# VHH binders against q86uu1r1256to1370: the designs that were tried, part 22

Target 1, 115 residues: q86uu1r1256to1370
Amino acid sequence: SKVCRGYLVKMGGKIKSWKKRWFVFDRLKRTLSYYVDKHETKLKGVIYFQAIEEVYYDHLRSAAKKRFFRFTMVTESPNPALTFCVKTHDRLYYMVAPSAEAMRIWMDVIVTGAE
Below, E stands for the ipSAE of ESMFold2; O stands for the ipSAE of OpenDDE; V2 stands for 0.75 times the mean of E and O plus 0.25 times the DockQ between their complexes.

## First folded at step 22 (VHH; framework vhh_7nfr_2)

Design j5 (at its last look DockQ between E and O 0.06; V2 from the best seeds 0.00; counts 0 for: pae O 8.7 > 2, placed apart)
Fold by OpenDDE, look of step 22:
Structure j5 (fold): chain B 115 residues (1-115), chain A 125 residues (1-125)
Amino acid sequence: as target 1 above (115 residues)
Amino acid sequence: QVQLQESGGGLVQPGGSLRLSCAASGFTFSKYWMSWVRQAPGEGREWVSSISYSGRTISYADSVKGRFTIARDNVKNTLYLLMDSLKSDDTAVYYCATGRWSPIYESSQGYFDYWGQGTQVTVSS
């Protein structure tokens, strides 16, 4: 598929809270973008495929560990079993899929796009 | 057919070192996570270490951190485990395992698609 859309719960970069965002995978643009909602009117961020290094399960449940980093607290994943990571050159993204099937689909399209 | 073949096991004294190798074939090696898992006598399988397909992400069990080093050569389709400062508790059959995605480490078995036959490591004085 050239385009994949759907909601994922993403951990914030500065504020380590979990927020539901509308993700758009675009193979032609070579971007993974996320918006506030499905109307795609307010862009919150863009992950370029060229910046993606790895995609994998949060196997160590790093997002589930309560960490204090520079006065910010990393909260536990709302669903560790459905949490996967997108590692870029600059940032490690934690994302929670709505189902195991959805997680597999998102991981597959993202890693394929980054290859 | 997917094949994983471990080698390099043996008998060593405490404090000694070994290097394990795992030769992989029958799949695109560079697209898979690789892991080492061990099983001591009378015990269940214990995850030891994993390395991502690119080698950029590495993880270790607490019991081997600082002593073991996992590495891979995607040109040679080979996985390595450098074991230093070996202890008696490291005695086990060591298995090479692979999966498209990283395993879940909270379970001793994790999620792996394929396994090797294992190589025996014995640490004894």
Scores: ipSAE 0.486, ipTM 0.760, lowest interface PAE 1.1, mean pLDDT 89
Fold by ESMFold2, look of step 22:
Structure j5 (fold): chain B 115 residues (1-115), chain A 125 residues (1-125)
Amino acid sequence: as target 1 above (115 residues)
Amino acid sequence: QVQLQESGGGLVQPGGSLRLSCAASGFTFSKYWMSWVRQAPGEGREWVSSISYSGRTISYADSVKGRFTIARDNVKNTLYLLMDSLKSDDTAVYYCATGRWSPIYESSQGYFDYWGQGTQVTVSS
């Protein structure tokens, strides 16, 4: 379909804690947006397709190891096996899917925005 | 159809350097993650390093960090591994491997779509 919706857990940008967000991938708007919850009343962020550089799977604490080298405390993913990354020009997003199948669907969907 | 051909292996003394190459054909190289995986005699395969399709995301195994450098040339469809400060425990057959997604660390063998034939690196004497 032209829209993909669902909950993912993501690492916060400034405050490094894991937060549940409702994500909406919209091919017409060419955005990957995320909200506080499924009611879509409070937008927390927007990832424009043009900003997406890479989408990749990284299940073995790679994010924590990288951030640890910058002398910043970063909590480990609550489920490293289901964690994937969306790298943009401005930020690196770490997202945790509710299942392996959901993770692959989201990665496949989001990468189409990068192409 | 898809072909990965490693080269540049050989016999090197401890502390020496080698540069491995992997020539790729039969797929859109610039849309694939590339990885190096090695297998020492009598052991299982060990993931060494990976590089994203754009070359902007790079990861190394702890055992090689600071000594090995992965690089790719998307114009020449070639993957490289520069190995410095080689040690005897680096002795292995080195394979290039590829897939559309980053490998799963520790169990990456199951995520690669294609493998090369390997090139022998021996660090001794």
Scores: ipSAE 0.059, ipTM 0.432, lowest interface PAE 5.7, mean pLDDT 82
ESMFold2 (binder alone), look of step 22: mean pLDDT 81; pTM 0.830
ESMFold2, look of step 23: ipSAE 0.012; ipTM 0.331
ESMFold2 (binder alone), look of step 23: mean pLDDT 81; pTM 0.831
OpenDDE, look of step 23: ipSAE 0.013; ipTM 0.302

Design j6 (at its last look DockQ between E and O 0.42; V2 from the best seeds 0.00; counts 0 for: pae E 9.4 > 2)
Fold by OpenDDE, look of step 22:
Structure j6 (fold): chain B 115 residues (1-115), chain A 125 residues (1-125)
Amino acid sequence: as target 1 above (115 residues)
Amino acid sequence: QVQLQESGGGLVQPGGSLRLSCAASGFTFSKYWMSWVRQAPGEGREWVSSISWSGKTISYADSVKGRFTIARDNVKNTLYLLMDSLKSDDTAVYYCATGRWSPIYESSQGYFDYWGQGTQVTVSS
């Protein structure tokens, strides 16, 4: 598929809270974008495929280990079993999928774009 | 058929060095995480190190940090583990393991898809 869309729960970069965002994988644009909602009216961020280094399960619950980072509280993943990581040159993204199947699909398409 | 074959194990004195290799076949090696896991006598399996499919992400267990180096050659479909400053506590069977998305092994979970038969490493004076 050229485009994949759906909700993921993403950990914030500055504010280490978990927020539900609408993600759009676009193979042609070579971007993974996320919006406030499915209407895609308010863009919150863009991950370029060329910036992606790794995609993997968050088995170590790395999001939970860093409870305190520069005076910001990091909350544990709402569902560790469905948490995966997208590592870019500049940032490590933590994302929670709504199901195991959805997680596998998202990880697969993201890796395919990064390869 | 997926195959992982470890080699390079042996008997060494404390402070010695070994280089383990794992020859992989039957799958697209460059698309998988590769890991080393060891099992000492009477103990459970312990994760040692992992390397991402691209080689850009590497991790080690605290017990081997600074002493072991993991590497991979995606052209040769081979995983390596350079072990320096070996200790008696490093004595174990060392397994090569792979998972599509797994950077580590957890005993309570089946995160790895395939395992090798293992190679014995014995550190003794």
Scores: ipSAE 0.423, ipTM 0.725, lowest interface PAE 1.3, mean pLDDT 89
Fold by ESMFold2, look of step 22:
Structure j6 (fold): chain B 115 residues (1-115), chain A 125 residues (1-125)
Amino acid sequence: as target 1 above (115 residues)
Amino acid sequence: QVQLQESGGGLVQPGGSLRLSCAASGFTFSKYWMSWVRQAPGEGREWVSSISWSGKTISYADSVKGRFTIARDNVKNTLYLLMDSLKSDDTAVYYCATGRWSPIYESSQGYFDYWGQGTQVTVSS
């Protein structure tokens, strides 16, 4: 398929808290976009395929820590076992899938966009 | 067709060094995680080291940390393992293996999509 849609929980960019977002992977537009909800009326961000450098499981539990990093608190992941990362040129995205099956699907789908 | 071909194995004395290579073709090398996995006589396969597709994330098994160095050349589509301070416990067939996303480190629960034929490393007097 050309499009994959679903909810993931992600660490916010400016405000470092975990937010539920509706993600849309679109091979035609070559984007991974995320919206407030499944109605896709308010776009919150876009990850262009060409910006994606790596996709990996958070096996080091980096998102499991509350910490201050240059004045920004990073809140612990709500489910460290289901957290994976999308590294881009300018940012590291932490994403939490609703299940292990969903995590595998999303990681596989996203790496095909980075090809 | 995906091809992974290891080379550089051999017989070496304890404390010696070897450099393994893995030549890759038939897939977009720069979009795959690369790993080294070894199998000693009479044992199961043991994960040794992995390197991300960009080379920025590297991990080692505790048994080889500080002695082995993994590297990759995305222009030549080649994976390397520099092995220093070799011990008899390092005797094994060494395989390169690959998949689209990072393996689960230090566990047998990960699956690799493709494997090489292996190269024998023997450490003995």
Scores: ipSAE 0.006, ipTM 0.297, lowest interface PAE 9.4, mean pLDDT 81
ESMFold2 (binder alone), look of step 22: mean pLDDT 81; pTM 0.827

## First folded at step 23 (VHH; framework vhh_7nfr_2)

Design m11 (at its last look DockQ between E and O 0.18; V2 from the best seeds 0.00; counts 0 for: pae E 14.6 > 2, placed apart)
Fold by ESMFold2, look of step 23:
Structure m11 (fold): chain B 115 residues (1-115), chain A 125 residues (1-125)
Amino acid sequence: as target 1 above (115 residues)
Amino acid sequence: QVQLQESGGGLVQPGGSLRLSCAASGFTFSRYWMSWVRQAPGEGREWVSSISYSGKTISYADSVKGRFTIARDNVKNTLYLLMDSLKSDDTAVYYCAKGRWSPIYESSQGYFDYWGQGTQVTVSS
């Protein structure tokens, strides 16, 4: 597929809270973009394929951040088992899928975009 | 079923070289970080090196930097460890592991879900 769309929950950049975003994977544009919602009227960010270094599970790392950052319990993933990461040159994105199947699909499509 | 098969260990003189191989099956090898971990007699497991799914990101323990080289072949589903300038402290069983080491967890058990059977490397006079 050339396009994959769906909701993922991601950790915010400046304010460390979990935010629901509408993600659009577009192989033709070579971007992974995210919007406020499915109407795609408010772009919140873009991840270019060439910036993606790695895609991997991070549920244990998100839980371990609670131990390292004792006063920042809000940064712990709301569902550690469904959390994965997209590492780029300048940022590490933490994402939570709505199901194990959705997580597998998103990780697979994003990895193919990075290749 | 995930399988990891290490090979290439042996007895070698100090200053010698060995190449370890790890044949992987039962999972999509090209989608995962892979690591080498070693265990000396009577000691806990020690992380040695990790390589990202594409091979673009590589890390080494300080004790092996400049002497060991990790590599992968995603066509052959094989992980490698090229060991040069071997010394007695390198004597251990070397394991191929699916996953990567994380400094936040501080353990060799971190993100390693599956391990091979290991291959013995012995450096002795």
Scores: ipSAE 0.000, ipTM 0.162, lowest interface PAE 14.6, mean pLDDT 79
Fold by OpenDDE, look of step 23:
Structure m11 (fold): chain B 115 residues (1-115), chain A 125 residues (1-125)
Amino acid sequence: as target 1 above (115 residues)
Amino acid sequence: QVQLQESGGGLVQPGGSLRLSCAASGFTFSRYWMSWVRQAPGEGREWVSSISYSGKTISYADSVKGRFTIARDNVKNTLYLLMDSLKSDDTAVYYCAKGRWSPIYESSQGYFDYWGQGTQVTVSS
């Protein structure tokens, strides 16, 4: 598919709070954009594919994560098991998918887009 | 089958250096995070360092930060750990560990799914 849309919960950049955003993956534009809501009236940010360095699953369980990464500046994810990261040249994005399947889809399309 | 084979361990004096290697096979090395984990006698396993599949993301335990350097060669399917300024507290069996997740989503039951047999590092005067 050329376009993938859906909600993800994203951690803020300045304020480390988790906010639900409407994401739009566009292969043609080579962008991953996110909006306040599904109406896509208010753009909050754009991630260009060429800026993406890595996409990876935050597969560290909370207990394990605390053990290994005690000084993480990341606030507790609303769902660690469904949290994945998009690393760009300028910023590390933390995102929570609504389901395991959704996470798989998003990670796959983003990885594919970034290639 | 996945195989991880550590090497490079040995006996060194405090302040010395070692270079550990982990030869990986049986999986697409370049698609997985790799890590070093160590276990001292009588202690639990301690995470040391991790490196992403592309090498662009690296992390260290505070206890080794500034002294250890993790690296990988995806052509040679090899993970490295350069250990400088070794201390007695660094004495442990060092394990190479494969990350569970790849860019192709698979179910995850934990951070690591495979471990090597380990290589002994002994820092003693």
Scores: ipSAE 0.316, ipTM 0.662, lowest interface PAE 1.8, mean pLDDT 88
ESMFold2 (binder alone), look of step 23: mean pLDDT 80; pTM 0.809

Design m12 (at its last look DockQ between E and O 0.02; V2 from the best seeds 0.00; counts 0 for: pae E 20.8 > 2, grease 25.1 > 24.2, placed apart)
Fold by OpenDDE, look of step 23:
Structure m12 (fold): chain B 115 residues (1-115), chain A 125 residues (1-125)
Amino acid sequence: as target 1 above (115 residues)
Amino acid sequence: QVQLQESGGGLVQPGGSLRLSCAASGFTFSRYWMSWVRQAPGEGREWVSSISYSGKTISYADSVKGRFTIARDNVKNTLYLLMDSLKSDDTAVYYCAKGRWSPIYDSSGYYFDYWGQGTQVTVSS
């Protein structure tokens, strides 16, 4: 598939809160973009495929652990079991999928795109 | 077909060191997470360590942190496990495991699609 769309819950970069975002994987554009909602009217960020280094499960429960990061408390993942990471050159994204199947799909798509 | 062949196991005294190797073939090694898993007699599978595609992300079980070092050579298609300060509790069959992703453990066990035959590590005085 050239395009994959769906909601993921993403941890914020500066504010370590979890927010539901509409993600758009575009193979042709080689981007993973996320918007406020499915209408894709407000772009919140773009992850370029070339910037993606790794995709993996948050098996260490990094997002679930209460950590102090830059004087802020990292909130626990709303669903640790469905939390995966997208590591880019400059940022580590924590994302929660709505289901195990969705998680696998997204991870596969993202990895495939980054290859 | 995917092949994983572990080597380097043996008998060592407590405090000793071993270096395990896993020769991988039949797949693009550099595109997969690799892991070491061990199983002691009568025990369940225990995840030991994992390393990402490029080696940039590494994780260890608490039981081996500070003592074990996982590494990979993507040119040689080889996974390594350097084991220092070995303890009797480290006695187990050590398996090289392939997975698209980092390992997950649930009620059904760890998620790996291929395993090696394992190499025996025995730590005994």
Scores: ipSAE 0.429, ipTM 0.726, lowest interface PAE 1.5, mean pLDDT 89
Fold by ESMFold2, look of step 23:
Structure m12 (fold): chain B 115 residues (1-115), chain A 125 residues (1-125)
Amino acid sequence: as target 1 above (115 residues)
Amino acid sequence: QVQLQESGGGLVQPGGSLRLSCAASGFTFSRYWMSWVRQAPGEGREWVSSISYSGKTISYADSVKGRFTIARDNVKNTLYLLMDSLKSDDTAVYYCAKGRWSPIYDSSGYYFDYWGQGTQVTVSS
């Protein structure tokens, strides 16, 4: 009966880069789906509510910067303060919200949907 | 404020060539690694190539190796991508980025900022 939509930035599964995805929370279908963009024409993944184990802050896990002679490597979230995690049976998702309010809304929506 | 402005995209037939440019401002361009990243319709961002601040160290994604050439002009603060033998799979918005991607370390660790709208490259028959 209730749907929540919006862009979140998430760490990719196969190629480890931060990717902007259009997320759709659907309480009726009991899924959290994500698409390439707001047109919802290309599905990139589905997180089933029953697979969700917990939702929490985890900006420290991706916050690392390594620097070597001639090289610099960055492993941190683009915005660690706005990064939250959705832990499922088979994968840990890292998500970055566009604002603190959006982060709180998404975390609340996902937690209550997973109940 | 770091600013990156891509240009030079367009519509081209398979086998064709394009040269992309990225004008950089708001930072000391010659002190940073620079990269090209692309985003195809319906897909996430894909690293394409990186070049060290001096130009001495260069790396490419396997999908473009031998066809694309990255270059930089530290006097004009400009990054280039010379694309040859273009294929339909190369269709994407191309972004330049300040920083590098490293395939040698944990790929979950790559991170870079970029600004601008990118430049569209379309390869069609």
Scores: ipSAE 0.000, ipTM 0.069, lowest interface PAE 20.8, mean pLDDT 76
ESMFold2 (binder alone), look of step 23: mean pLDDT 79; pTM 0.803

Design m13 (at its last look DockQ between E and O 0.44; V2 from the best seeds 0.00; counts 0 for: pae E 8.1 > 2)
Fold by OpenDDE, look of step 23:
Structure m13 (fold): chain B 115 residues (1-115), chain A 125 residues (1-125)
Amino acid sequence: as target 1 above (115 residues)
Amino acid sequence: QVQLQESGGGLVQPGGSLRLSCAASGFTFSRYWMSWVRQAPGEGREWVSSISYSGKTISYADSVKGRFTIARDNVKNTLYLLMDSLKSDDTAVYYCAKDRWSPIYESSQGYFDYWGQGTQVTVSS
């Protein structure tokens, strides 16, 4: 699809809090943008496809995270099982999908876009 | 079928170096994170290092950081672990592990789904 929209919970960059944001994947614009809400009136950030290095499932389960990846997250994901990462040249984004299916869709479209 | 075959282990003196290899087959190697895990006698398995499918993301256990280097060759379907400045505490069976998850979502639980047979690394004077 050319455009994919939906809510994801994103971890903040400076403030390591989790915020629900409205994401817009636009294949034509080659951007992944996120807004405060679905009305897309307040843009909070844009991820350019060319800046995306990797998209992957966050292997960091809270319990396993302590064991294997202690340095990665300050704040626990509201749902580790549905957490995936978008790594860009400048920043690592942590995102929580509302469902496994949603996560699959988002990861797939983002990966595809970044190709 | 997924196959992981470790090699390169052996006996070395403290301060020595080893290079472990893991030959992978039976899956699209370049689509998966790979990890090294080790197990010392009488101990549980300890995560050592992980590398993303593209190699752009790497992580190490604190115990090996600065001494070990994980790498992969997606053309050769091979995972590597360069171990420098080996210590006695590094003595263990080292396992190559395939991460369960791909950049493309797969409905699975757990971090690893396949392991090699392991290669023995012994650091002793």
Scores: ipSAE 0.211, ipTM 0.590, lowest interface PAE 2.6, mean pLDDT 87
Fold by ESMFold2, look of step 23:
Structure m13 (fold): chain B 115 residues (1-115), chain A 125 residues (1-125)
Amino acid sequence: as target 1 above (115 residues)
Amino acid sequence: QVQLQESGGGLVQPGGSLRLSCAASGFTFSRYWMSWVRQAPGEGREWVSSISYSGKTISYADSVKGRFTIARDNVKNTLYLLMDSLKSDDTAVYYCAKDRWSPIYESSQGYFDYWGQGTQVTVSS
C-alpha cells in the first residue's frame, strides 16, 4: 500500500531504447524512483508525485510504431498491449508491464501519486 | 446504469458545420476517457477522436484532423464534437463512447464498453 516495487520496461530519456528498470513507488517519500536493478544501488531517475499529470493505457498504440527522434530511430514497444503511459509536466513515460494484472496494479498505484 | 445520449446531428451542406453533444449519466464522467466513433451505412465502426478524463490529452483520426475538435465539460457531464468543413465522407451515425478503463476505481481495462444510440450526420450535395 505504502510501497510498491517491481520491474517495468521503459523507453529511455536521452537514448531512446527500451530499458528494464526496477521501479519503487514510495508514498512516504512521494516519489516513483527507478534503478538499474532490484539491489537499488544505482538510481536512474525519479518521478516526483507532484509532476504526475495523468496515467493511462496506450490506447492508440503510439509506442507500437517505429519513429525518429533527433535523427535517431526509436524502436516500437516490445509488448504494445501491455504498454501504459505516465504523463508528467516535462516528459511522457512509456512503460511496459510483465502482465495485464501487473499493468493494472501499477497504473492504479501510480495514479494515487497524481492526487 | 451507464447512459450516453448523443444529439446535434442533422442534414448539412458540404463545407458546413455541426456541433454534437453527448449527455452522460450513471457513472463518474470525469474519471473516464471518452471518444467519438462513427459508422457509415454498410461499413464498420471508425474511431474519430478521444479525450482524456482531465481533457489534457486529445487525439484525432487522420481523416478528421484539423477539421474536428473534441471537448468535454466535466461539470455538466457532457462530451462535444465540433465539426467544421464537413464533406460527404463524414456522413455517418456518430456515437459517444465510454472507455472501460479507469485508473482510479475499476479493475476493467481495454476498449470501449458503452456507447449511446447515436446521432445521424448527413452531408448532402
Scores: ipSAE 0.013, ipTM 0.331, lowest interface PAE 8.1, mean pLDDT 81
ESMFold2 (binder alone), look of step 23: mean pLDDT 80; pTM 0.807

Design m14 (at its last look DockQ between E and O 0.60; V2 from the best seeds 0.00; counts 0 for: pae E 7.4 > 2)
Fold by OpenDDE, look of step 23:
Order: structure tokens, then sequence, then C-alpha cells
Structure m14 (fold): chain B 115 residues (1-115), chain A 125 residues (1-125)
């Protein structure tokens, strides 16, 4: 599929809160965009494929372990088991999928797009 | 068929160095996390180090930080572990392991992972 859409819960960059966002993977545009909702009226951010370095599970690196880092105000993931990371050149994105299957799908398409 | 073959183990004195290699085949090496895990006699498996498929993310167990260096050559399909300042407590069978989406840890066993047969590292005076 050239386009993949769906909700993911994303951790904020500045404010370390978890917010549900509507994600759009577009292979043709080579972008992973996220919006406030499925209507895609308010763009909140764009991740370009070329900026993506890595995709991996976060639950093994647990937000919990990051708690030990003095200055990381990282709030615990709403679902660690369904949390994965998208590492870009300038930012690490934490995302929670609605299911294990969804997580795998998103990770697959994202990493494939970045290749 | 996925194959991971470790080599480079041996007997060394405390303070010595070893270089382990893991030759990988049967899968797209550059798309997988690679890890080293060791098991001492009578002990459980201990995660040692992991490196992402791109090599841009690396992690170490606290017990080996500053002494061990993990590296990979995606052209040669080979994983390396440079072990410096070896201690007696480093004595173990060292396994090469691979995971698609994450480092291999004690808690992550069974998640899309393959294992080599291991190579013996013995640190003794």
Amino acid sequence: as target 1 above (115 residues)
Amino acid sequence: QVQLQESGGGLVQPGGSLRLSCAASGFTFSRYWMSWVRQAPGEGREWVSSISYSGKTISYADSVKGRFTIARDNVKNTLYLLMDSLKSDDTAVYYCATGRWSPITESSQGYFDYWGQGTQVTVSS
C-alpha cells in the first residue's frame, strides 16, 4: 500500500505527554505525517523518510529505565508492550500502537519507507 | 536457513583482550539488530551488548561498559565484540543473537531471535 493511516499515541517532544495522533504514511511523498485527528485538517508534524534512522521496540529499553536518567521527564508509556521508537536525525519519537499487529505493521512500513 | 557462527573465543589472562566474531547468513543482516549474550557456568544468560541494524544505536550491560566494544560490518555480514580488560567474571560462553526490532535481552528471548552455538571465553590466570 502506498498509504497507511491510523491512530498512534505519540509522546510529545517538548511536553512529555502522550497524545493520540492520526498518522499518515505516504510512500510517494516519502513522509510520515501526523494530525490531530483522522480528518487531517490540522497537521502537527512531518517525519521525512530520509530523516529516519531506526525503528525499534521501546519496551525493552523501557521508559521505566529512562526514569533513572536524572533529567528525563519521560512519562511512562500507556502501554509499554506496544511502544516503539522511530529515531530520526534530530529526534526520537515514541509511539504506542493500538495492537501488536498494528505495531508490527507500522514498524514495517516505516522502516521500509526509510530504506 | 539462518546461521550464526561465533568465533574468536579462547583462554586469556586477566587484563587481556579478545575479539569475537559472528558470521551471519540466511537473512538480511543489515536489517536486524545484533547482540551478544553470555552464559557463565551455572548462571543464566546475561545480555552483554546490542547494536542496531544501522549501527547507530549501541548499548552495553553495565558490567562491560568501557571495556567491550560492539561493532558490525554489514558488507561482511559479521558482528564483532572487542573485549578489553577482561576479568575472570567475563568467563562464559558468548552467543551471537539477532532480533528484528530490538536488542536481545534476558527478557526479550523469543522475540524474533536466532542464536549461534556460542564460543567459549575463559579468563584465568
Scores: ipSAE 0.457, ipTM 0.743, lowest interface PAE 1.1, mean pLDDT 89
Fold by ESMFold2, look of step 23:
Structure m14 (fold): chain B 115 residues (1-115), chain A 125 residues (1-125)
Amino acid sequence: as target 1 above (115 residues)
Amino acid sequence: QVQLQESGGGLVQPGGSLRLSCAASGFTFSRYWMSWVRQAPGEGREWVSSISYSGKTISYADSVKGRFTIARDNVKNTLYLLMDSLKSDDTAVYYCATGRWSPITESSQGYFDYWGQGTQVTVSS
């Protein structure tokens, strides 16, 4: 329970596209890091526990386009039902879990770390 | 065990105001998203509003935006819904509901862990 590892799909920061990343939750380091892949050789980002403000599921905000805003360049989540959000001071992360069970586990783990 | 008790409903004229409260016990209120959901006669349940653990993230259904205000008091373990400019279409039983995640639609009801008993709001001239 000190470390949790797995793939999640996340919306990119600079380029707004959905990217598969290997996430590592580390209670000892107090970080949620993500890498290109499971070999953990190329770090793509770090979310410090103290920066996490909220963790939530927002099914209404996971849709790519509302009918009234279909002119907007918004990339729809590949699976809105499995998409959850991690809100930090600087950024809102959108993450897609591989299953409902995985989503519950990751959200619980991250919320616990943010406490 | 877990208890959610709504109060503050009643009969009000169109354009009137009400404040609903939901008293919570039996769980760590400050660690849960809180939501209001309503059910009009003969209709399915309709999500109204949600508020995050800290109160910093708030969302509303388009039908109530600008008229309703959700709030929470994590010291008193109480959720509120301030309803202004009430319309006849707002007539419904109002429930508080909770889970560790943001609100769900009725098609995703398995995401709410606990529900209150409901309080009736009737908007009638």
Scores: ipSAE 0.013, ipTM 0.354, lowest interface PAE 7.4, mean pLDDT 80
ESMFold2 (binder alone), look of step 23: mean pLDDT 81; pTM 0.824

